# Designs tried in a protein design chat: VHH binders against q7z443r523to685. Part 8

Target 1, 163 residues: q7z443r523to685
Amino acid sequence: TSLNMSTHQLTITVNVTSLEKSLIVSIDPDSPLLMTLYLGFQYQPNCTHFHLNITLPKDKVWQKDEEYTWVLNPEHLQHGIGTYYITAVLSERQEGAQQTPSLVSVITAVTQCYYWEIHNQTWSSAGCQVGPQSTILRTQCLCNHLTFFASDFFVVPRTVNVE
Below, E stands for the ipSAE of ESMFold2; O stands for the ipSAE of OpenDDE; V2 stands for 0.75 times the mean of E and O plus 0.25 times the DockQ between their complexes.

## First folded at step 4 (VHH)

Design t14 (framework vhh_surovatamig_d1)
Fold by ESMFold2-Fast, scan of step 4:
Structure t14 (fold): chain B 163 residues (1-163), chain A 121 residues (1-121)
Amino acid sequence: as target 1 above (163 residues)
Amino acid sequence: EVQLVESGGGLVQPGGSLRLSCAASGFTFSSYWMSWVRQAPGKGLEWVATIKQDGSEKDYVDSVKGRFTISRDNAKKSLYLQMNSLRAEDTAVYYCARTIYVTGSYYFDVRGQGTLVTVSS
């Protein structure tokens, strides 16, 4: 989705149907844009009423794609399955730029880390969690024995009909 | 930029043979375990075979043991899967995957776009 931030706010709606997966929220502004994201369960949050928040862009990142990405693990979605709302609020103190609306793209994705267990020949996610350096293009997997980055295609076992 | 490109898929009759290839670039191929993973129509991903960096160790899912052979050529930065005695159940998109082995488990961080293998009369 591409939206023009014509006001000081954007609203993103996410329907969470499983607590086995992490939610990735990616915002791509056409120019640097200071903003704060607020999370609410079954209500539209704002700066005075929210469940969880993050300020973007992130200060220290391994790759630039991480700057505007928010990773929400199952432990962050404590209200369970249902509709979550995210409100992005534009900061009044923009860095060195004149106050003009920016174009922003918003993408949400779900992901989970899997590995192959050799002995019983099956996939497992045990001991893994999705890390904060994840993006829509790659998942950081924090596992008891290994930290690695996986392409989107390996993270969640899924079916695709190719016939 | 890390890339894996599969080739060699196609239509083959039951009992036939096919050889898949995977060309690697953008990383030190000889330093990684490598695997083949497949996805059949309407099914999830299934691990097929893994080979150690130097080719000294190989592992296979039970359903392909004795029929499939994984191999590699580190000088050519290529991974191969020789598939013999193909069955309808082997129909799938086959992916080459960069693999990390840790204590009884295979972890995959990069895969290619895949190559389609159809086993049908």
Scores: ipSAE 0.575, ipTM 0.867, lowest interface PAE 1.2, mean pLDDT 84

Design t15 (framework vhh_6fv0_2)
Fold by ESMFold2-Fast, scan of step 4:
Structure t15 (fold): chain B 163 residues (1-163), chain A 121 residues (1-121)
Amino acid sequence: as target 1 above (163 residues)
Amino acid sequence: QVQLQESGGGLVQPGGSLRLSCAASGFTFSSYWMYWVRQAPEKGLEWVSTISGSGGSTYYKDSVKGRFTVSRDNAKNTLYLQMNSLKPEDAAQYYCARTIYVTGSYYFDYRGQGTQVTVSS
């Protein structure tokens, strides 16, 4: 659950089995932490070798719980199904110097937007995308039509190491 | 903080054209899907068009397909709606918007006063 970032980095392992859903990566530090996350496929990424990155906390969010959430849509998982590695690296420019090791909780989940399609009497995800303001508690559904929505929430298997 | 400012509306004859603009500030514009919605007098909000953050995906209400084109300039933080072959039923106050989702529901986040489009019969 909680990890110690005493060595200024941690590793998250995610096994992606489907590209029909978006991956939600949520980090909950016990105190504010500036960090960069790096994504690698079938390898451990670092600051010089990665295929995607994000700096956290995010700015200009609607709700506080978005600050440490990374939304990875199918188009971001470009190598397809398989094992992805995420390395989180602490920034040296922390706001308010903290000398004690920080503990972080990491949650990974998958989600997708569904709406009820009246003519076919079925659920569909057509015309909808999971938005960047999504969190593990709330899915932002960005759709080209106005109708009722539901979302599936699944926790993906994970392995987490502190380095 | 978040601001959306519409402009470009006016009075046109049926068959005429207008180009609407929306100037965005206070958020990372290129990261958000954007929407054009409209409201005619005594009617509810009606969705018109959607564009993805990159501009690579666009969607339209059936009644405006082929006549309206949505686009964006992320370097200028500006959203556009090119409206051709305008019909009297297109007359409305036009707003640009983002969306927010709260458990079980979605809402348009529109901040500006909109821009009025009038089409003479």
Scores: ipSAE 0.005, ipTM 0.113, lowest interface PAE 11.0, mean pLDDT 75

Design t16 (framework vhh_surovatamig_d1)
Fold by ESMFold2-Fast, scan of step 4:
Structure t16 (fold): chain B 163 residues (1-163), chain A 121 residues (1-121)
Amino acid sequence: as target 1 above (163 residues)
Amino acid sequence: EVQLVESGGGLVQPGGSLRLSCAASGFTFSSYWMSWVRQAPGKGLEWVATIKQDGSEKYYVDSVKGRFTISRDNAKKSLYLQMNSLRAEDTAVYYCARTIYITGTYYFDYRGQGTLVTVSS
C-alpha cells in the first residue's frame, strides 16, 4: 500500500484489540523523508496535542529497515484497547532537495515474543518484551534468559487505510 | 542470510506416511538445536519435535510419540521428519525452525516458509 504525503501529513488508524501484544508501525518512503509521528487515543493528534511522538528516521539502528519503524509496547498504549490515531507530519527541513510528491507505504503489525515451555507443552511470553530494534519482518525479544531476533514467526502484518 | 527450506509435504490418506526435509544454509547448522513446528488451518502454532545438535537427544509432543521420528544429517545440513500412521489431525503446514534451548525452554529465531501436509481420504 502506497500513500501520498504531498500534503505534508497523513493519518493512520489502528484498532487495538489486545494489550497482550506490541504494535509495530512501519513507514517505507520512496526516498529518505524526515517526519514526526504523533499518537492519540480516540482523537486525531497534532504537534501540540498528543500522547507520544517519535521522529523518523531513527539515527541509531543496526539494520536499515529499522529506520522508519515505531515499536509501541502495551505500556505505551496506556489508554487501553480502542482506536488509536497516528498523524505523520513531514519536517519543514528535508535531507536533500525533496521537491516531488512522496509516496509512502504504511504497514502495521502486532507481535509478541513467544517460547515453548517443555514441561507444560505450551507457548509463553512471560519474562519477554519486544525490543526497539523490531521490524515488521523480525521481532527483537528481550527476555530474562536470552536476547534474540525472531523472524516473522508470530508477526501478523496488516496494512492500514489512511483517511 | 539464514535460510530454511522445507519440502516433502503433500496429500496422503489416513494411516499413510510422509517424510519431510529441511535444507539449511547461511549458518553453522551443526551448532543449533532444530525443531519442527506446525500450524493447522485456523489454529495456533504447535511444537512437534526437537533434536539436539549432535542428534543425541530427541523430544516429541505427546500426540506424535511413536508415530513421528526427527533426525538430522549435519554433513548435508538437513533436518528430517518421518511421519507414520498419519491422522486427519496431523493436517497442517509444517515449519523447520532453528532452535535455542535455555532452562527448559525452546526459543525459535528462524523458520522456513513451510510445507503443507494434508491427511484425507
Scores: ipSAE 0.409, ipTM 0.792, lowest interface PAE 2.0, mean pLDDT 83

Design t17 (framework vhh_surovatamig_d1)
Fold by ESMFold2-Fast, scan of step 4:
Structure t17 (fold): chain B 163 residues (1-163), chain A 121 residues (1-121)
Amino acid sequence: as target 1 above (163 residues)
Amino acid sequence: EVQLVESGGGLVQPGGSLRLSCAASGFTFSSYWMSWVRQAPGKGLEWVATIKQDGSEKWYVDSVKGRFTISRDNAKKSLYLQMNSLRAEDTAVYYCARTIYVTGSYYFDYRGQGTLVTVSS
């Protein structure tokens, strides 16, 4: 999906059915784009009315694929289960002036960090959070006793419709 | 690049035996605990067995105790699971998993593509 110069935005719709998992939003532009994402619950957010926001690409990242990834933990989805809207707005202050529309791919996934608890012989997520260095390909797990990265194990990627 | 490649799965009759292998590369195999984890059709992941770096400690889920034996060969960078007295409920995709043991818990950071074990007559 390319950005339209008349709109300068796209909308992502996410139906959250559980607060046990974190939401990963990955934007993949075909060329670098400075943008801001706004989160709203049960409404389409904009720059003056939103619950949370993030400016992409992120700086101070370890890997390039983190630059356009937004990690939303259950604590950030404070309105509970339901439909969340994300509006991505193209910044007018682009690094390396753009003269053509950019093609943008959007992927959303849910993930969670689990470990095997030996005594009870069951999976647990207690004491774990999904970390901000997570991506669609790799989940950062911040647990009371260990910080680690898990690939493929806890990620469920989904393709999202873009307007 | 960390790689774990499972092999040895197949179709066996109830009461039969099968030996799974896992070939590890891209990391110092002898420095990690290793585990087998499985996923039966339509069910979630289940931990099966874990072995310490030097092979001195081995742990099993209750349902496989006495039937399965985990082992490793650090020189060959290989992990094994000997499965005896197989039951229909052992039908699953079996994954080799790199394991970190901390305070009564196993954490898994890498797994292979898995090998399918089907137990049926």
Scores: ipSAE 0.516, ipTM 0.834, lowest interface PAE 1.4, mean pLDDT 83

Design t18 (framework vhh_surovatamig_d1)
Fold by ESMFold2-Fast, scan of step 4:
Structure t18 (fold): chain B 163 residues (1-163), chain A 121 residues (1-121)
Amino acid sequence: as target 1 above (163 residues)
Amino acid sequence: EVQLVESGGGLVQPGGSLRLSCAASGFTFSSYWMSWVRQAPGKGLEWVATIKQDGSEKDYVDSVKGRFTISRDNAKKSLYLQMNSLRAEDTAVYYCARTIYVTNSYYFDYRGQGTLVTVSS
């Protein structure tokens, strides 16, 4: 799933089938690359028409793999189930760049935090949110009683459409 | 690097027994609760059993009580599940999971690759 950013933008298509899960969008450029991502519901977003945006790489990270990861919780996917489009636009000012051509790998995943309720003998996500330090390999779980990172077996499979 | 490696799965007839093992590395094993969770073909994940750091407390899902025994050896950094009187419904991939117990709930942060148990012959 490698895309060429020499065109100065790329589009990612995500089919959201549930609002109980968070969407993880991970972009892995082969060299540092300043970009802005724009989110649209049922339309191709741009810098003047979008629902949400983020500038990457992030500056508040504990691990390197978080730098190009965007976490979209159910409250961010307010338009419901359906097709979301993400447009990534390359910044005109590239800090310490000097790489041509720019190749990026894009991976999307859905995730949710689960724990086992002893009394009811069932899985629950109540009181938990997916945190901003999440990646496609590990989910940060912010729960009422505990903050932890979960491995992939408590994460819904990461496969979603990419263009 | 936290690693959990399960072994001991295989094919067994109904009423038979198997002992699963999990070898832990990359963390202080004796400081964590540990669990076994499983996933049957075409089904969701199910918690099976949990054991406290020192082995003093053990908990089981109702369907395995009296048949399965969880144990640990902190010196060997190993977790075990002794499975007796196996039933076809116990067929699943069994995962070793690092566990945190808080307020009537088990939270799992790492799991191994799993070991397949087939109860049919």
Scores: ipSAE 0.594, ipTM 0.869, lowest interface PAE 1.1, mean pLDDT 84

Design t19 (framework vhh_surovatamig_d1; at its last look DockQ between E and O 0.60; V2 from the best seeds 0.44)
Fold by OpenDDE, look of step 5:
Structure t19 (fold): chain B 163 residues (1-163), chain A 121 residues (1-121)
Amino acid sequence: as target 1 above (163 residues)
Amino acid sequence: EVQLVESGGGLVQPGGSLRLSCAASGFTFSSYWMSWVRQAPGKGLEWVATIKQDGSEKDYYDSVKGRFTISRDNAKKSLYLQMNSLRAEDTAVYYCARTIYVTGSYYFDYRGQGTLVTVSS
């Protein structure tokens, strides 16, 4: 989903239905843009009231597509199952020509790292978590017993409000 | 770059058969276990079958035992899944997955985009 920004704020609504999966949020601008994302549970967060925040683009990434991706693990979603709100506050363009209005692509997905236990005939995520380098295109799996796993990947229905 | 491309999916009636293929590239195919996994609409990922590098060992999910057969051709860098006696519950996107076998577990580090199998009357 691509959005034209008429103001300096973007609100994303995500319904989280599992406490065992990670939420991937991709907010990719058409040109380099500094923004701060705020997470809220059952309320619209702002710069003074939020559960968690992150500044994008990330300073350290392995690949470019990680720059504007926010990985929210279960420990970041501690408030429980329900509606989460993400408010993105745009700061300023980093480099290049200023374009008005700004175009921003927003994608949300949920994922988890799994391996197949042969004897139990079941998937397990024990000892594994989705890493911060995960994107909409790939899942980084960090496990205490192995590096990479299969994952479920689902696009999460969302509502985006441009304010 | 590791690439896995599935094919052979389609619409079939219950009791019908399909043969899925997977073309692998970008890695030494014969050095890896390979698997099929599937995902039904709105459901989680499900393991289907795994085959050893040399094809000497095969493992199947209980629900597909006796109906599905996994095989491989290392010379062609291809993985296959013969599906017989298909059921409605077999409806899913089927993925070819590069597999790592470690201590009684299958890990899947790469999978293709999948091929849709629809079993319906």
Scores: ipSAE 0.325, ipTM 0.751, lowest interface PAE 0.7, mean pLDDT 87
Fold by ESMFold2, look of step 5:
Structure t19 (fold): chain B 163 residues (1-163), chain A 121 residues (1-121)
Amino acid sequence: as target 1 above (163 residues)
Amino acid sequence: EVQLVESGGGLVQPGGSLRLSCAASGFTFSSYWMSWVRQAPGKGLEWVATIKQDGSEKDYYDSVKGRFTISRDNAKKSLYLQMNSLRAEDTAVYYCARTIYVTGSYYFDYRGQGTLVTVSS
């Protein structure tokens, strides 16, 4: 799912079917790109009309694959079940980058943290949330008394969305 | 890098037995509880059994009690599941899972790729 960014923006659509799971949006540009993502529920957002934004690459990351990753938790998706639009707008290439058109790959995934409650004999997510260090490859789980990273465990299959 | 590799799955008739193995590397195996978790076709994940770091405590889902035995060998960094009296409902992909026990709960942070067990006439 490669896109040409020569027009300085692109639109990503995601159909959110659950208010309990987190959305991971990962962008893999072929060259360093400075961009701003805008989130809209049931409309295409822009720099003056959006619910939430982020600037990529992130300023401080613990891992390289976090630089172009946006973690959207249920509180960020409170607007409802349905179609969310993400407009990615290029600002300036990072210092030293060529001015040629760039290609980007986009991956989206849905994730959640679960544990086994022994007494109730059931899976639960109570007291856990997906953390901001999550990537498409692993989920940071921030629980009341435990923090850990889950690799492929309890991660739904990746979904790729394009314009 | 944590690595868990399951093996020993296969096709077996009802009433038969299989022994699953899990080879662990990339972490201090003896410091963690270990579990087996399975996923039947068209179903979500199901917890099967958990064993304490030193092997002194074992816990089983009700449907497998008396039929399955979890064990570990910390010197060989290996986890095992002896499965006896197999039933059609035991058909699933079985995953070895690194486990963290906190009062009343099992947390799973790593799993292997799984091994398929098919129980069919």
Scores: ipSAE 0.460, ipTM 0.839, lowest interface PAE 1.7, mean pLDDT 82
Fold by ESMFold2-Fast, scan of step 4:
Structure t19 (fold): chain B 163 residues (1-163), chain A 121 residues (1-121)
Amino acid sequence: as target 1 above (163 residues)
Amino acid sequence: EVQLVESGGGLVQPGGSLRLSCAASGFTFSSYWMSWVRQAPGKGLEWVATIKQDGSEKDYYDSVKGRFTISRDNAKKSLYLQMNSLRAEDTAVYYCARTIYVTGSYYFDYRGQGTLVTVSS
């Protein structure tokens, strides 16, 4: 779904039900937008009250589709399960002329890296981390023996639309 | 562009047989291990079978051993699963998966859209 950033901010609500998976937040603006995302647990964050932030688009990326993607691993979701709020705020210093209003699409997904363990005949995520080059369609898996990109369903993803 | 396209699914009676096929393109098929994985309605993914690049090694999930046979034809860039003595619990969408084998584990990086197998009376 597309949301309007006419007031120079928007709020995203995410219900986290497990800390065994990473959260991927993807923002797709209809035109380039310099913004900062703020994360809060059980409260709506702002630039003076938050526990994590990121500036988008990311500067150094391997693929263009990573530019507006924020990867939040379990170590970043320190307050546990529950409702997290993300406030996206437009920068006062947009590249070139300032552009408003803008439409943005917001998608969140949860993912984790899995492999099949032959001896026990089971899925395992041991020794794997979700990497920063992940997107909602492609998970970067940083594992002890292998770095690879996986199609989403092998990492048990679930896409969650937010407000 | 890596593509894997499954076919051969359908409705079959318990005790029946089906042969699934997977057509691969966009990569050097003969350089990869290949697998079949499945997902029953409302259930998680389950690994079914894996075959080595040259077909010399095959591995199966315990519940399908003796009933399913995995094979490949590298000249045709195709993967197959012969399913015999089918049971209701084999009902699932079956996916062809590109596989990397490392130290006792299978890693999957691409899968097809799947083909539905329904086993019912």
Scores: ipSAE 0.628, ipTM 0.894, lowest interface PAE 0.9, mean pLDDT 84
ESMFold2 (binder alone), look of step 5: mean pLDDT 90; pTM 0.902

Design t2 (framework vhh_surovatamig_d1)
Fold by ESMFold2-Fast, scan of step 4:
Structure t2 (fold): chain B 163 residues (1-163), chain A 121 residues (1-121)
Amino acid sequence: as target 1 above (163 residues)
Amino acid sequence: EVQLVESGGGLVQPGGSLRLSCAASGFTFSSYWMSWVRQAPGKGLEWVATIKQDGSEKDYVDSVKGRFTISRDNAKKSLYLQMNSLRAEDTAVYYCARTIYVTGTYYFDYRGQGTLVTVSS
């Protein structure tokens, strides 16, 4: 689809209530779709004013469900708790010709890597970071002594249909 | 695909006993530590017990020590939790979890859907 058409933009609103967890943003397009996501804190971002961006689908993924997933760690949400806006803009150069607006599903979830500390008998996330191969179905955990994938870590999917 | 399926939960009176089972598939069961974790209504996850690959080492949270026994059968790819002298505070959904042990910590990468244990009269 053409970037010159107003129907090529989507805004996602995320209310961040904790800076201890990572935000997972998953886009599920009906067909392959080249896009750029822009992140803003307390404002709607665009291609000239944003905090962070990513181009999807991602290159060099291990699993296909990573292609349209953006992982935002607490270090990326450093403006604090509050409302973040993500603007998705479709590229004017689609690798396949498209004449109709694309249907996309948007799922956002929060996740974090936890382990059990035997001595203190408590859960901890110290020394762990959520990795870029994370998706809404599995969390990649990058910890001081171990890299692993975990399921069912505080994932609350929300679906938003566009069109 | 890694899969863990718990069974054996149910309603039991205080002081009673239950035995939970977990059937594992999709991975080399004998190569992993295994654990039981639980979640009581309105509370967070709590680690309960862990067993080493060969069954030689077992560990328990203080509140269940002496009452619960974790065991495994590597030939059957099964994990068990024998629960005796059950108390109302043991009411929870119990999850089987694949476990990795490193330097005083347990990491969990897969867990099952859980089995509900209700201790009440």
Scores: ipSAE 0.509, ipTM 0.839, lowest interface PAE 1.7, mean pLDDT 82

Design t3 (framework vhh_surovatamig_d1)
Fold by ESMFold2-Fast, scan of step 4:
Structure t3 (fold): chain B 163 residues (1-163), chain A 121 residues (1-121)
Amino acid sequence: as target 1 above (163 residues)
Amino acid sequence: EVQLVESGGGLVQPGGSLRLSCAASGFTFSSYWMSWVRQAPGKGLEWVATIKQDGSEKDYVDSVKGRFTISRDNAKKSLYLQMNSLRAEDTAVYYCARTIYVTGSYFFDYRGQGTLVTVSS
């Protein structure tokens, strides 16, 4: 979905229904934009009132599509389940020629790192965390003694009762 | 660019057989374990079978042991799943997955788009 940042800000609403997964917020501007994102729980955040913030694009990225992605793990969603608001604010000082209103695509997704536990024949996320190099297309999984990227792998196992 | 492309799915009657194929590209196929995982309609993802790089070790979920056979052809960069004695409960989208084995666990980093297998009369 493309949104117009003509007022130098936009608001993203996310309904968090589980704290077992990480939230991925991806901003895709039509040209480079310096911005700051603010997170609020059950209120619209701003630069003076917020729980967490991030400046985008990110520095020190491994691949290009990471630079406008914010990864929010369960420990960052400290107020629990419910509605979170993200306010994205354009920096007063833009580098280069991008000083006019921009079209911005916003995508939110949830992800979690799972592996198959052979002995018990079940999925487990124990010992894994979603890493900061995650994007909507690839999840970075930081597991005990193993770091990898999972592509389009959002596992939601259905529990079957044993009779 | 890592790509995994499944094929061979279709409609089959209970007790029938079907062979799935997966064509791999964009990585050194012979250096990875490979797996088949499936997702039945309205259910979560389930691991089905895994094969070691050289084919010397194979593992299966209990419900398919003796009915399914996983195999690979490293020269053709292809993974296969021979499915015999198919049951209605085997109805699912089947995915080919690149696999990393660490003692006691299988981790998957890439999967294909899947191929649908429907077992019904």
Scores: ipSAE 0.556, ipTM 0.863, lowest interface PAE 1.3, mean pLDDT 84

Design t4 (framework vhh_surovatamig_d1)
Fold by ESMFold2-Fast, scan of step 4:
Structure t4 (fold): chain B 163 residues (1-163), chain A 121 residues (1-121)
Amino acid sequence: as target 1 above (163 residues)
Amino acid sequence: EVQLVESGGGLVQPGGSLRLSCAASGFTFSSYWMSWVRQAPGKGLEWVATIKQDGSEKDYVDSVKGRFTISRDNAKKSLYLQMNSLRAEDTAVYYCARTIYVTGSFYFDYRGQGTLVTVSS
């Protein structure tokens, strides 16, 4: 659960089995850490070879738990179902002095915005997308007729931390 | 802080009855539709029943119509589910859910921790 000091990185492996759900990646460092996450499909990404990246903590958030959360919607998982790799790399420009490895907890979860369709008596996600203010604790749902935050009803938590 | 606390679950024999309660706090209870949703062991979530703010409209999943009755007491900030003629298939954790109704659909933003109902002979 600690970062590898020789490479200043860790690798997260995620098996995506459906493109109907969004992937939420939550990093919980024991102290503030500036880092960049890189996404790769069926390969281990790095700073020169990746599909998508994000710098954490996020600059402007409404709530603190958003700072170290990356939301990857189906449109961001463009290579389809399969194994995705995320490489987290510590920035060389940390606030203050960073001498020892930090303990970092990683939680990955999948989520989707569902509503109950009364006529058909079934769950639907049509017209909804998961918003960027989503966290492990709550999902921001952006729907054609409503914006709301849903509890953990439809979140399937997984803990992954592999170097 | 929105809180929903369910109670009243337990073990009953087929054909028995239970009444579930949900105590709400941290929001204007009378301004929201409210629902019961359930999750049977190893299954997905299933919507059970919904009640409008003033109690004037109620909806139920087909499998519980005529057996379950949803009600609310806005003065006590409480939601209820009276469950009669219970069947083994009703075994589930029951959740109280804050509900928003838009154009033929129910959206849920908060739920409680749930209360377990076991129907077994």
Scores: ipSAE 0.541, ipTM 0.856, lowest interface PAE 1.4, mean pLDDT 84

Design t5 (framework vhh_surovatamig_d1)
Fold by ESMFold2-Fast, scan of step 4:
Structure t5 (fold): chain B 163 residues (1-163), chain A 121 residues (1-121)
Amino acid sequence: as target 1 above (163 residues)
Amino acid sequence: EVQLVESGGGLVQPGGSLRLSCAASGFTFSSYWMSWVRQAPGKGLEWVATIKQDGSEKDYVDSVKGRFTISRDNAKKSLYLQMNSLRAEDTAVYYCARTIYITGSYYFDYRGQGTLVTVSS
């Protein structure tokens, strides 16, 4: 769903049901917006009370849509399964003319890197981590023997949670 | 831009045959292993078959051995899957996938949009 950023704040709710997958939070503003995202477990975070944060857009990007994507690995979801809240706050240092309220689309999905293990005839994620250059369309996979980007169907099924 | 375009899917009766094709562009086709992967309605992704760059090595999931044949034509930049003795459980969307083989494992970085194969009377 699309939410209005005219209040300079946006709240996203995510239900985490497994710690075996990474969470991807993708923000798609209708025009460039400088913002900071804050993560909280079972509470709505703000700039003075949060577990983790990130400033978007990212400075260095290697693929489309990467600049407004936040990747949260199981190690970042330290409080376990349950409801996480993300608060997005607009920066006062906006680039360009931000005269009118901005509409943003938010997509949250889960992903994991898989490869086919020939001996056991099964999919495996062992030795792989989801990298920070991941997007909703292509996952960066950092594996013991290979770094690659995988299309969405070679990662765990995506689930979309937007309020 | 890497592109893989599958074709040849359709409705076929149990015991029938079908040949899938995949047209590759945007990369050096002859430098990559290639695979077919499928997804049945409501099921997870399943690896089906892989072929080495020069066609000298082929590998199949047990359920299709003796029924399916993977092949490639590097001059035409095309991958094929000949499917014989089709069963209802072969019903799936079939994807062509660019493949990297390392240390007993297949890694897939690109796939096409897929082609639907329905096996039903």
Scores: ipSAE 0.599, ipTM 0.873, lowest interface PAE 1.1, mean pLDDT 84

